# Ledger of designs, part 4: VHH binders against NADH dehydrogenase (ubiquinone) complex I, assembly factor 6 (Ndufaf6)

Target 1, 289 residues: NADH dehydrogenase (ubiquinone) complex I, assembly factor 6 (Ndufaf6), of Mus musculus (Mouse) (a2ail4)
Amino acid sequence: SVAAASGPGIPGSHLYCLELLRKRDYESYLCSLLFPAECQRSASALRAFNVELAQVKDSVSEKTIGLMRMQFWKKAVEDMYCDNPPHQPVAIELWKAVKKHNLTKRWLMRIIDEREKNLDDKAYRSMQELENYAENTQGSLLYLTLEVLGVKDLHADHAASHIGKAQGIVTCLRATPYHSSRRQVFLPMDVCVQHGVSQEDFLRRNQDKNVRDVVYDIASQAHLHLKHARSFHRSVPAEAFPAFLQTVSLEDYLKKIQRVDFDIFHPSLQQKNMLLPLSLYIQSWRKRY
Short names: E, the ipSAE of ESMFold2; O, the ipSAE of OpenDDE; V2, 0.75 times the mean of E and O plus 0.25 times the DockQ between their complexes.

## First folded at step 1 (VHH)

Design B24 (framework vhh_nb_b201)
Fold by ESMFold2-Fast, scan of step 1:
Structure B24 (fold): chain B 289 residues (1-289), chain A 121 residues (1-121)
Amino acid sequence: as target 1 above (289 residues)
Amino acid sequence: QVQLQESGGGLVQAGGSLRLSCAASGFTFSSNYMGWYRQAPGKEREFVATIYSGGSTYYADSVKGRFTISRDNAKNTVYLQMNSLKPEDTAVYYCAKVRYGSWGTKYFDYWGQGTQVTVSS
């Protein structure tokens, strides 16, 4: 027998999502392979959607074009809840996931709105602003991932919130060498002020003790969120754990940044973890996060 | 071998002044970041002031404008000049040398024995 197809579609839309992840978010590509077979396609669609939005800021030189791309995605989400998705491979796959799992529209809209607000080349004013950005982007993405897994649980949602914040903070730290090479610094201004550090110090790739103090405070906040999320481990349904596989890379980065005494510019922080597929498989098998 | 020895604490009336000193040994003082913290009875240690190797300083809002941190690299000593003292400044004051440590600990890895400051109303 042959499975039925329905609605608008693009041949190869699933393969498009997988290749997008392979090229732009290899970690999420590997994580998606460890989801239950029935959830893999929807999980990859969510991560491909995240890649599409994340690319906007880095791929456009004019804010107006960035705003137009965000408006496209906002309308695409609105239209797919009316069963009228645009003829775009990621949107088609996301629409299929929305229908299959009854995904909450509010979470998708929250991701788009937060990314749109962040198109300006402004640093976060505070650690609180960075955490709010992380909650609204990475947190929303994890809530949607839990819905794909069929998990409706308060402890899972609390763990996802903390893991999302840890992920957003680590992503900001990890991207700092890339952004500083383009004369941009997004690290929280309040933490920089506490240590007498200017944005120019990051642009010059300064490794002095006060710069390391800034990195330590920010990384410590990510570590505390990860530790807090793990405090709910015993109360979280095992079915939720595939959503949290990203904690492997979060912990790897936090251990590496500690080993280099919080030198954000150390080359080892950008080195690929060649054992990542094995580490993800082991974490998946152990049912931990 | 890292040793930090605070001195200069005592009893003073509100509005008075004290100068704390911290003599450091066992490391290259001139290249290290130094700080002052305080701990009131029944409370956790709180940040007071820091001075970086290059001489730049940063202060807690509660002491800004009243306290001045300084260093003398020739004498391996860091100082805290405390003016316009208030009863709420009463605490044991600790000198700290900064090194990045393990998660869950603060990034100050060496503390002195502390020096008591008591401000009477």
Scores: ipSAE 0.007, ipTM 0.217, lowest interface PAE 9.1, mean pLDDT 85

Design B25 (framework vhh_nb_b201)
Fold by ESMFold2-Fast, scan of step 1:
Structure B25 (fold): chain B 289 residues (1-289), chain A 124 residues (1-124)
Amino acid sequence: as target 1 above (289 residues)
Amino acid sequence: QVQLQESGGGLVQAGGSLRLSCAASGFTFSDYAMGWYRQAPGKEREFVATIDTGGSTYYADSVKGRFTISRDNAKNTVYLQMNSLKPEDTAVYYCAADSYTPFGEYLGDEYDYWGQGTQVTVSS
């Protein structure tokens, strides 16, 4: 039919995804290049989708516009499963990945729903709430990445859950200087209260021992999740390992924050890892995470 | 030169109807999701309805079943059909545009385009 012959497609949609990653998520850009050739395009689409959602909170001045963007993505995902994706380059590439790998709609919807809930300017009430956010966003993204790689394995899913939590926690820590510059603090309130630390302490960029102790507790939780995921790596199929390449950057951040004695505002924590391409290549070659 | 111009507001009795229009210029209308918001005196701005590039709609609970958002890409216009109006619907109504560019990088200056507003007054 003429309708079938002229179906949805945008010239340059793949290049759009790659350029988005190169500029906004360089680590994921580099990781995608180390995926099996058949999976690279779909892996890039998933990470571009994550960038689109993650940028909403940081790129809009008004929560209601953010809600409008989340509703666009929720409808886009619903329509993709009816072969009717919107005319938007990331949505088109994501739709192609959905069709090619039979991606689970529940994981895509879970990411959108969690991002929508997190549009508020409120701190997480507890470490548990931060971990739940990380599981539903980063964890869901890793489950989808495993589906792109053709991996259906309980141990791979278990590793993805722990790595997703570690990445979400580290992302919260890495974003703290940026958010504090906008008079916002999202670090878990229960940890702050335990150490007698207020949001004002982070807004003032306080480096006192109790502030460092808050950062230490949060970073230690991320480290424990990473250690747990690694404790059973021999049970995880090697085909899953490309999904976990970002553990290189996760470990790099955890080592750097330890070296600056958990000073979350230290300038070195914002610096790009110049050796990242080599570190990722070596990690990929060794088949570990 | 981006402009959003609302029209169709006015005074109406409770139970009546009004149709608001928002004419857009200075951008490729069909690439933008459109929304309606309202602000009553002394209150925060409230979300009313949105319509995406594909025609999918979402409504605030307070207006579900009474208001309908629609768009006409040939006329670069978004509409809000308001039925069964209540005094509580009295507000200045604003339209907004949110961009998803097919072949370009997202730009912060393309976000949050707003119109100047149109007054809706519902008498009891």
Scores: ipSAE 0.000, ipTM 0.152, lowest interface PAE 13.5, mean pLDDT 82

Design B26 (framework vhh_nb_b201; at its last look DockQ between E and O 0.01; V2 from the best seeds 0.00; counts 0 for: pae E 20.0 > 2, unsure alone 61.3 < 65, grease 30.9 > 24.2, SAP .775 > .668, placed apart)
Fold by ESMFold2-Fast, scan of step 1:
Structure B26 (fold): chain B 289 residues (1-289), chain A 124 residues (1-124)
Amino acid sequence: as target 1 above (289 residues)
Amino acid sequence: QVQLQESGGGLVQAGGSLRLSCAASGTIFSSYDMGWYRQAPGKEREFVATIYSGGSTYYADSVKGRFTISRDNAKNTVYLQMNSLKPEDTAVYYCARDLEYSGGFYPEDYFDYWGQGTQVTVSS
């Protein structure tokens, strides 16, 4: 039907999204290739949108510029639901996905609002605050991905919530060496206090047992969410499984951090998984998460 | 040494109820997840219910609304209250303790300590 046509585009907007993912989110790039062919473009658009928002905090030196970029995206989302997307390649591809799959505007707005709140350089007060951030960003992204796949299922949404929280926690852990090198620490303050660990300990790249215990507790929470999501996998429709391919990378990181006895600064944690394409292909073939 | 010991199994008519108990001996801390699994003859072990640190619970769809898992941390015990039992619930029921982060990332392998099992037989 004519309604299936995506309307006007920017030449190369899809390629722009793929190149952005290849450079800034290679794992999502690989995952997108394993989606059903009819969903790949929309899945790539959602992940490119996430990259655009996620990199704002790290790519701008002033919060004011970050706020202006977030305001651009809020207006872009408002306008695309009126069929008037801005002339920006990610926004055009996202608009096409919105029209094709009737994506829920509330989820897109929740991602933007949460990222805007996180432009502050303060650490999370608690593990619950980190999990709320993860739910509102990664969780919302997974709910939208399920909509792209045509999945409307309570168990799929429940799994997505837990996987989103695991992803947010792992992302926080994975980014800790990078942020510490820039004299920033975002790890949950309540967990650090419980073990007598200060932010200065991370800035000095301290590998003492108490620092490892903080990392252990945080990693264990991510592991718990992943186990919980998998505990009811039989109740989740198989059509949802492409949305959860990122669990391969989550499990890989959790295995690696355990092998180095929760030394978050160990060089092996920053190494690329050369077998990731094969692992993702096998996971896709097995139809599980 | 950690030992898990199940009790409370037996023979029951369809529609009946049973309460299983799992007593932990040795060193066990209230922070550990505890779960129930079951295995019918000739079938793989399947998940039934889990109770997380702090009391949050999750159930397999086949038992949701009929079974209730609970724990008493002061006694180092976990319970499974089984109501409205069906012949399909016939199995050996196992109590399991999760070492939290230790090896395994799927339900069938993330619980590291298992009890000896207790037989539940539901007659039609």
Scores: ipSAE 0.012, ipTM 0.323, lowest interface PAE 9.1, mean pLDDT 84
Fold by OpenDDE, look of step 2:
Structure B26 (fold): chain B 289 residues (1-289), chain A 124 residues (1-124)
Amino acid sequence: as target 1 above (289 residues)
Amino acid sequence: QVQLQESGGGLVQAGGSLRLSCAASGTIFSSYDMGWYRQAPGKEREFVATIYSGGSTYYADSVKGRFTISRDNAKNTVYLQMNSLKPEDTAVYYCARDLEYSGGFYPEDYFDYWGQGTQVTVSS
């Protein structure tokens, strides 16, 4: 009975993290359930941490408030490594994960820093910029997840990087209708310019061929990343596979968007896949990602 | 240049104790995480213990309860007290600074400082 040093635990902090995921990141919630039992809490804590940070951009009306929230988390992470986490449920659970798995502080800080930079309501200037953002956020999160799983492997890291980038791209695509409704467009500008597409085209929900071509190119890049990640499958330790289960949802979205001929505003893209839990389970059972 | 030098290794009987020291130079010692690793013959290097700059500690399961990592910032030294030693603890023990990945995929992207190691041999 490894007496988990009961630091001043907030009762129900773990449940808080799970509920947060269930509500705000359902895919991550489902994936977390497929982790080894000893890793589930830590994995959920990491994802909850990511959700908290991701919500800052959407919830704040003023950039200053967003910055303050980011500062809170920066300090929280610093304090965690001094065994003095703030009395916040996600922070407490994250602290426990950090101690249990000796998580690398740099990855946590990188996520915060990158999201802080992204508080600006500016479109990505290039596909590369989007990928960099994805690497520093989703990639970092996956690296931490691998640490939770006890995996130290170069091939796993490569796979994680590609999956992270794919995740970031897909997230950007998925969120495009939402942002458009708010008169915001974050898609890579270089790709838009290449096809003669303006931000206004997206705001108007234009379905012209050139708009679809933009979406196609961006989606194709995500697909390529998935392909690369999967190319490492034979070299990646099986213990890492739970961290990569999110590829199922990514592939699902990419297939859906292809079916609608890359109409990014198609209503079917916003529908939840009711078979996702089953698909995830099957993939987990097959030890694939 | 950052230098780490281990000492305190040697031959000890099973059940015995050793205390390893690692002296650091060329660095602001108090600001960095320090750790111990070990490598047995024919095996990969494995994590033993870490002490964070804030003083918190983490141990491998294999040494938990037997080993204690500590640091003296005034002396720029990290210690590993090893009790109840077992033959399976036989290895070269290495001190390390900044155990965090720099985030690269290539060897050049990884930044760690290591000592030369000290031999620990536990006889049955």
Scores: ipSAE 0.000, ipTM 0.271, lowest interface PAE 11.9, mean pLDDT 88
Fold by ESMFold2, look of step 2:
Structure B26 (fold): chain B 289 residues (1-289), chain A 124 residues (1-124)
Amino acid sequence: as target 1 above (289 residues)
Amino acid sequence: QVQLQESGGGLVQAGGSLRLSCAASGTIFSSYDMGWYRQAPGKEREFVATIYSGGSTYYADSVKGRFTISRDNAKNTVYLQMNSLKPEDTAVYYCARDLEYSGGFYPEDYFDYWGQGTQVTVSS
């Protein structure tokens, strides 16, 4: 026998989002648990949405199938602003967050549009192109996260932009060993050319100085964005700081890669930080990022 | 850490059936996509079937209509029912968790998780 579910949404949709984060974006999972209680569910929905979009590129053998999945999400976002979300657990939780916090549709659409443009297997043409991608994806996610926290502040948005760019750069670096094992390299081509490095150097896991110099230049740019965001932290409302907890993980990775002299394939970069939950908890009590 | 253990392989005559099992531990089984792969001697590992966490299934053309993948989330077990077996199905069969894109997942998200494999031999 069956009994009709009562109430809006899909039973267990929140748990679905939490489990998706735990298995696909553990760092975001941990950060979301440190948000104010009334914001945690909505923060998790935003990060689960990001995971759903991020998985499209690697799970699709044909670009046309990837475009169809992005079209699904574009329609899902359009429909949730008409109170007609699709019956998909992440979409339901995102819709609830949209209603609760009056989330700005433009930011959700910007993420989808940018991910759609980036479905191919081509490396970024330049460092600027990587930063634009990061701004439109990770930056937009942080703007939405600030809206979940009830923060509407120009300095908070400015910090979010820089932290988003740093996150996008670190994600590109962190994913390079994974993509190289699949014969894909996305690191900015202009930086590679500048050092006489080819995509094949990464595929064969070359550790020569010029290859490590490419990684150094890219990692240094992420560090500069974090430094800039932190230069005006006194102007950023403390209520925004939960949105910036991810800087703990960013700094951890940037320190690790520096310790191995920018050998992006070094095994230690794949080791989990067993102290990350504690580090995030401690950071959540500080009035800085 | 994820642990995968296959069982149910053996020797069977062409046209016969076998049911493979894969017991999973160390993870919340119901939240992962699971799959079966096989490797015949001298060949690359080949995709056989996937069952998504939501229950949808997908099959390689070579086995569609003959093999059925299923899961029992209460027992943390994935099954592969293999009917109408052919000598060409002879291989070591592995269950695996699908490799997914990782932007910040821990190390298991950079590598496939594979069992030790179970031998299936189909006699003509």
Scores: ipSAE 0.000, ipTM 0.100, lowest interface PAE 20.0, mean pLDDT 82
ESMFold2 (binder alone), look of step 2: mean pLDDT 78; pTM 0.791

Design B27 (framework vhh_nb_b201)
Fold by ESMFold2-Fast, scan of step 1:
Structure B27 (fold): chain B 289 residues (1-289), chain A 119 residues (1-119)
Amino acid sequence: as target 1 above (289 residues)
Amino acid sequence: QVQLQESGGGLVQAGGSLRLSCAASGFTFSEYDMGWYRQAPGKEREFVATISSGGSTYYADSVKGRFTISRDNAKNTVYLQMNSLKPEDTAVYYCTADIYEWGDTYDYWGQGTQVTVSS
């Protein structure tokens, strides 16, 4: 059945988390369903928490409001470790996951701190800065997911770090058309400078070769991280593999961007993968990433 | 045996109001948190509002300022006052409760009550 959590609760908080994922992070919703039954609720809570934080930058018009929302989550996490979570559905489910799996507080705090630092960023100064952001957000999320799965393994942590960086880079690329429409560009400045490309080139949706070369370099870095993580997959315990189901979508995006010759504004990049549920199920069955 | 029974749904014009009620039995009502969810045709169940045993409330962003959840412990009833209704509020509304038994938590659901808002 379901393991009980003592203390405060909210009826249907689990379904709230699932609905949030279905609306705002459909891929994570599908991945959560493929976790071991005893881990599904906690996996959903972690991903719902990620959605709550990720939405702050895109949903608030004022930085001050964003900072207040981040302060709410910092206090929520502090209070969870004192068994006093706020009366908010995602916070209640996250608190239950923290108690069930003895989740590392440092990783939760690292995600919040990194998201807060990036509320007003216009661009990463370098590829290294983007990778650091990815490590502290996506990487921390994957480390917590491994803790939910009961995995304590250096090779699994190594794979999580590389996959987290690939995910962060791809997320930055995927979001570029959306952010450019709002006059924002977050692509690494050092790569742009190397190819003689300005932020204005992306705002104008420029398709010149040097713009495509910027996209190629950034996408190639994500590809190398994914390749590196896969190079030692036989050393990673199979129990860790549900944490890495997102590699299916990472690979799909990297193949699509290559097929359009790194035209980041090509409409096909925004199309839903209708076969994603089947692809994730097959990946899960094959015990690989 | 836990039982939850919703009532108060119906057809209303945009801008109108409805008050939903949920009668609960089979548990010590005053000790447990209560909530409302809704489900529109072809969609998953969506969180609407919750109220703790102590009276603290939390609302979905889509209904904040328009809906009010409340409870009457003497009557074992939770209410959802819906004001300024919009066509997108059209859904079956469900009452829910978390019940603690033998170290486990169980979510219980009512049968639902239909709310239709015409434009």
Scores: ipSAE 0.000, ipTM 0.294, lowest interface PAE 15.4, mean pLDDT 85

Design B28 (framework vhh_nb_b201)
Fold by ESMFold2-Fast, scan of step 1:
Structure B28 (fold): chain B 289 residues (1-289), chain A 123 residues (1-123)
Amino acid sequence: as target 1 above (289 residues)
Amino acid sequence: QVQLQESGGGLVQAGGSLRLSCAASGFTFSHYAMGWYRQAPGKEREFVATIESGGSTYYADSVKGRFTISRDNAKNTVYLQMNSLKPEDTAVYYCAAEDLYGYSWEDTSYDYWGQGTQVTVSS
């Protein structure tokens, strides 16, 4: 339960968001610390909101309970734009970010709506469907992050779209061993069919060449999006670059999976990058993504 | 510790009425959405009704107009008023609590369920 709230404002709401990120999205926690000081709190609020929504699917036993949580967040967002946020620490911090940066309500609603549609444990029918999910979730989150940074630029939005798609694809790949252990497979069905691979092959942790070829095609699509975003980096204002710090981990995962010949179940893919804080600091210093 | 205790179940004839109660303890009741689910023998658990912390209510199509969910935050209790009961309503009814704040301060948000109460409607 939440300890105190008698109007807009909860003691320790910012600390709650930081602790949520430390526990559930440590990479986003580290990235937020490299934002301009005036933007750090709002960046943390956006990422904490994303964690709240992302965990609904894994934390509920019934779809109806998941739908109720999504309805809570839809109402919370509606009420935030009327200056009546609910007494919940992430909602309070998100409301403060909305007011400070005039965040676009449509992007927040798009994230919630897309997460709600995906409460069913269905595999994506196609790579296009996975990319649409990534655009509507990760892409929307990056557009909001650019608004926090005060960036209004078409090239920055274009880069965010490509990076969001790469992030969503990599997240799907990274989560595959976890989901397979729970008899779920979300990898795009059209790619699996092209290589003669069934969902059962992933459930049995098959390392045959055709399974590796599925992973190769999916990883290559993520790599292509990252390359496209980088191809016009000189046209993107430097003020946007903090939004794209997570490309460090995207590239690290893509290099690691290539080194293990696209064996999605290789134990090394589950290991923490002990150099991540240094790598993020260096990327921030160099003004690149 | 969290506890949900249902009461008010029993045997009634078709067309009759029952009022179920669920007393909650061990959490900040006003922050939780409360719901009712039912399970008949050999069938999956079915959603019946829910009431959010703000008072908004939702009903399954099969019970709309016949059942009413309500809550009393001062008594930490949720109610299900069941009117015009049908034999098809025969099931074990479960009370559930859902933390609509997600993580609460313990960074965990799971469903809490009661032990259930039997409702039998004779034709």
Scores: ipSAE 0.000, ipTM 0.131, lowest interface PAE 18.8, mean pLDDT 83

Design B29 (framework vhh_nb_b201)
Fold by ESMFold2-Fast, scan of step 1:
Structure B29 (fold): chain B 289 residues (1-289), chain A 120 residues (1-120)
Amino acid sequence: as target 1 above (289 residues)
Amino acid sequence: QVQLQESGGGLVQAGGSLRLSCAASGFTFSDYSMGWYRQAPGKEREFVATIYSGGSTYYADSVKGRFTISRDNAKNTVYLQMNSLKPEDTAVYYCVRGSGFYRTYPLDYWGQGTQVTVSS
């Protein structure tokens, strides 16, 4: 269905956020449906905000235009804490979430600043640099999601940090075939150098064992973060678990990449998981992450 | 259950050679990268060499051209051939399981180590 796009407070801004997620972040769309009813709208607003920022690098041809879009979001966040949000549907829904849950401005600004810093077409220098990017983007997003759920807990924050890093690493791996087809490689340079692998090897879709070993090292780091987050799950309040539903698709990817012997270019890695809605429902029902 | 057992260390004169072996058990050896680290007295453990599941290798700059890492998947064994040994190569040498990239997290499993002493 077609959504209207005008009015004070923008009628249909929530529907706009849901349609954006359905088209650009389907996993987050499905996860939002499993949140407590009173939190669903705010959770959707946070994920829609993330989509708006994530799209900047891939949707603009020039860094200058990307910087202008990031400056728009910085000002939008500043203004919404003064009760003066711009008349943009995602900004309106985010502003409502900020007011309802007293969301921490620092986390929103950290996401924007990190995305702005990484508008350059540069590979990560190291695994640590990729993890820092993941912490400042995905980690901040999870901290805000915990605030939506009313969770103020150090163990929940610690789990969110590890899950955010695992998610950022997996996102980098998932995107590698797409970026390589456009003659770009963003995988950590220090891991590639350690294995004697060049960017050209990924551009040629090389499946040699040293290329697979690069993928293995990067995937194993994501697996280690997920395992670490799970090691103290008993200390995490159950109210936090909806924030971590993304671990289902994260673990699915890690199992798939292992089954294809870390062949990052295997077609099965690009196939949609037809059982994802059922897997998310089962995890939600089991109260785990 | 996971066990790594080093052997082949000893005393050798500068310019000499030694071959270290590491027998692995308790896991599917062919699925894992294997490596060698060393620790000199009063210093932290440092990376020496790694060999990946497919057979590709990577070396620390200090040993490149002098040391060769290899593996025998049928015997669950990894080797380190050390040539043109120098007094500064004196250290306890450890066999490790996992990838060669361990700067950001601890190694899963280490062997007990084997002493290599190079005299001038």
Scores: ipSAE 0.000, ipTM 0.142, lowest interface PAE 16.0, mean pLDDT 83

Design B30 (framework vhh_nb_b201)
Fold by ESMFold2-Fast, scan of step 1:
Structure B30 (fold): chain B 289 residues (1-289), chain A 119 residues (1-119)
Amino acid sequence: as target 1 above (289 residues)
Amino acid sequence: QVQLQESGGGLVQAGGSLRLSCAASGFTFSSYEMGWYRQAPGKEREFVATITYGGSTYYADSVKGRFTISRDNAKNTVYLQMNSLKPEDTAVYYCAKEDYFGEDYMDVWGQGTQVTVSS
């Protein structure tokens, strides 16, 4: 009869995480609701942590301030593993998830380190560099999500790696109109050079065939990663499938960009998918990715 | 009618090489992405490699550095050069014409060519 220990807490820290996701990552909010009940809170904490880190680059005016925010999160993670989390709602909820599921510290640190490196206002040199960024951020997040679900499986990890890369590539494509309006272009330079396309072409919202060909090649790479992950679907334990619900949104974006002939600036690409909750529920019920 | 005909499969020892060819007809070959897929007994079909109409190539992680996909638009043929073959590469290899409209981006499959790698 040993009673469970109670740790530090903040009233409403769970609700804070849910509100953060609802406002800043609605897709992850919906996905978290379809997890097993005992995993929902921890899944939400991981996604809220991702939002906190992802927003740093776009929300700070000085790189120095961004570096200080990343240093805060590195110390927060170090302190969590000593049962001394900072009094911050996302950190408290993440600490609870760490304790409940014995989450791997290395994956959390990899996300922070990769986000810190990406604070520089530089385009990816190559598709490989974009994929490495995606693997270290989205991939690590999916590995942690598999740990929340109690899944320890090589095939599940392999699927997560490819889905993470697809997600990172699609996120880069989806953000291109937003970044171009702020005179920034992050699309892989090697793909652009191959088609004779410059950053200025995206800044001017050029829709010529060669610009569409750049988008086509990048989108095709994301689609190939998704197909690769699906190619060994039967070898992945069903308990892992909630981690991969994001493939619904990935596939939706890839189908939409294809239908507009790879016009990255087409307004339909920024439109909300009104059927997303139904599509996620159906995929969850069918137990596939 | 679109037709794809694979050739070049066979029995090879581990560490060996094979070159697969796929002759295409019935469409404007140079305007379409072409891919290679494989299926081992009791397994589902898996992606191997693709080449875009612009010449960009993409590979499954399991074959990167060992396989090379290429195309000859004058001959309407796509190739898969397979080096450093492993027993795990044993499968029927399929050529595919890829169309990005609809649920699957794969449009048409060839009949397949058997590759068997002995230990």
Scores: ipSAE 0.000, ipTM 0.167, lowest interface PAE 17.4, mean pLDDT 84

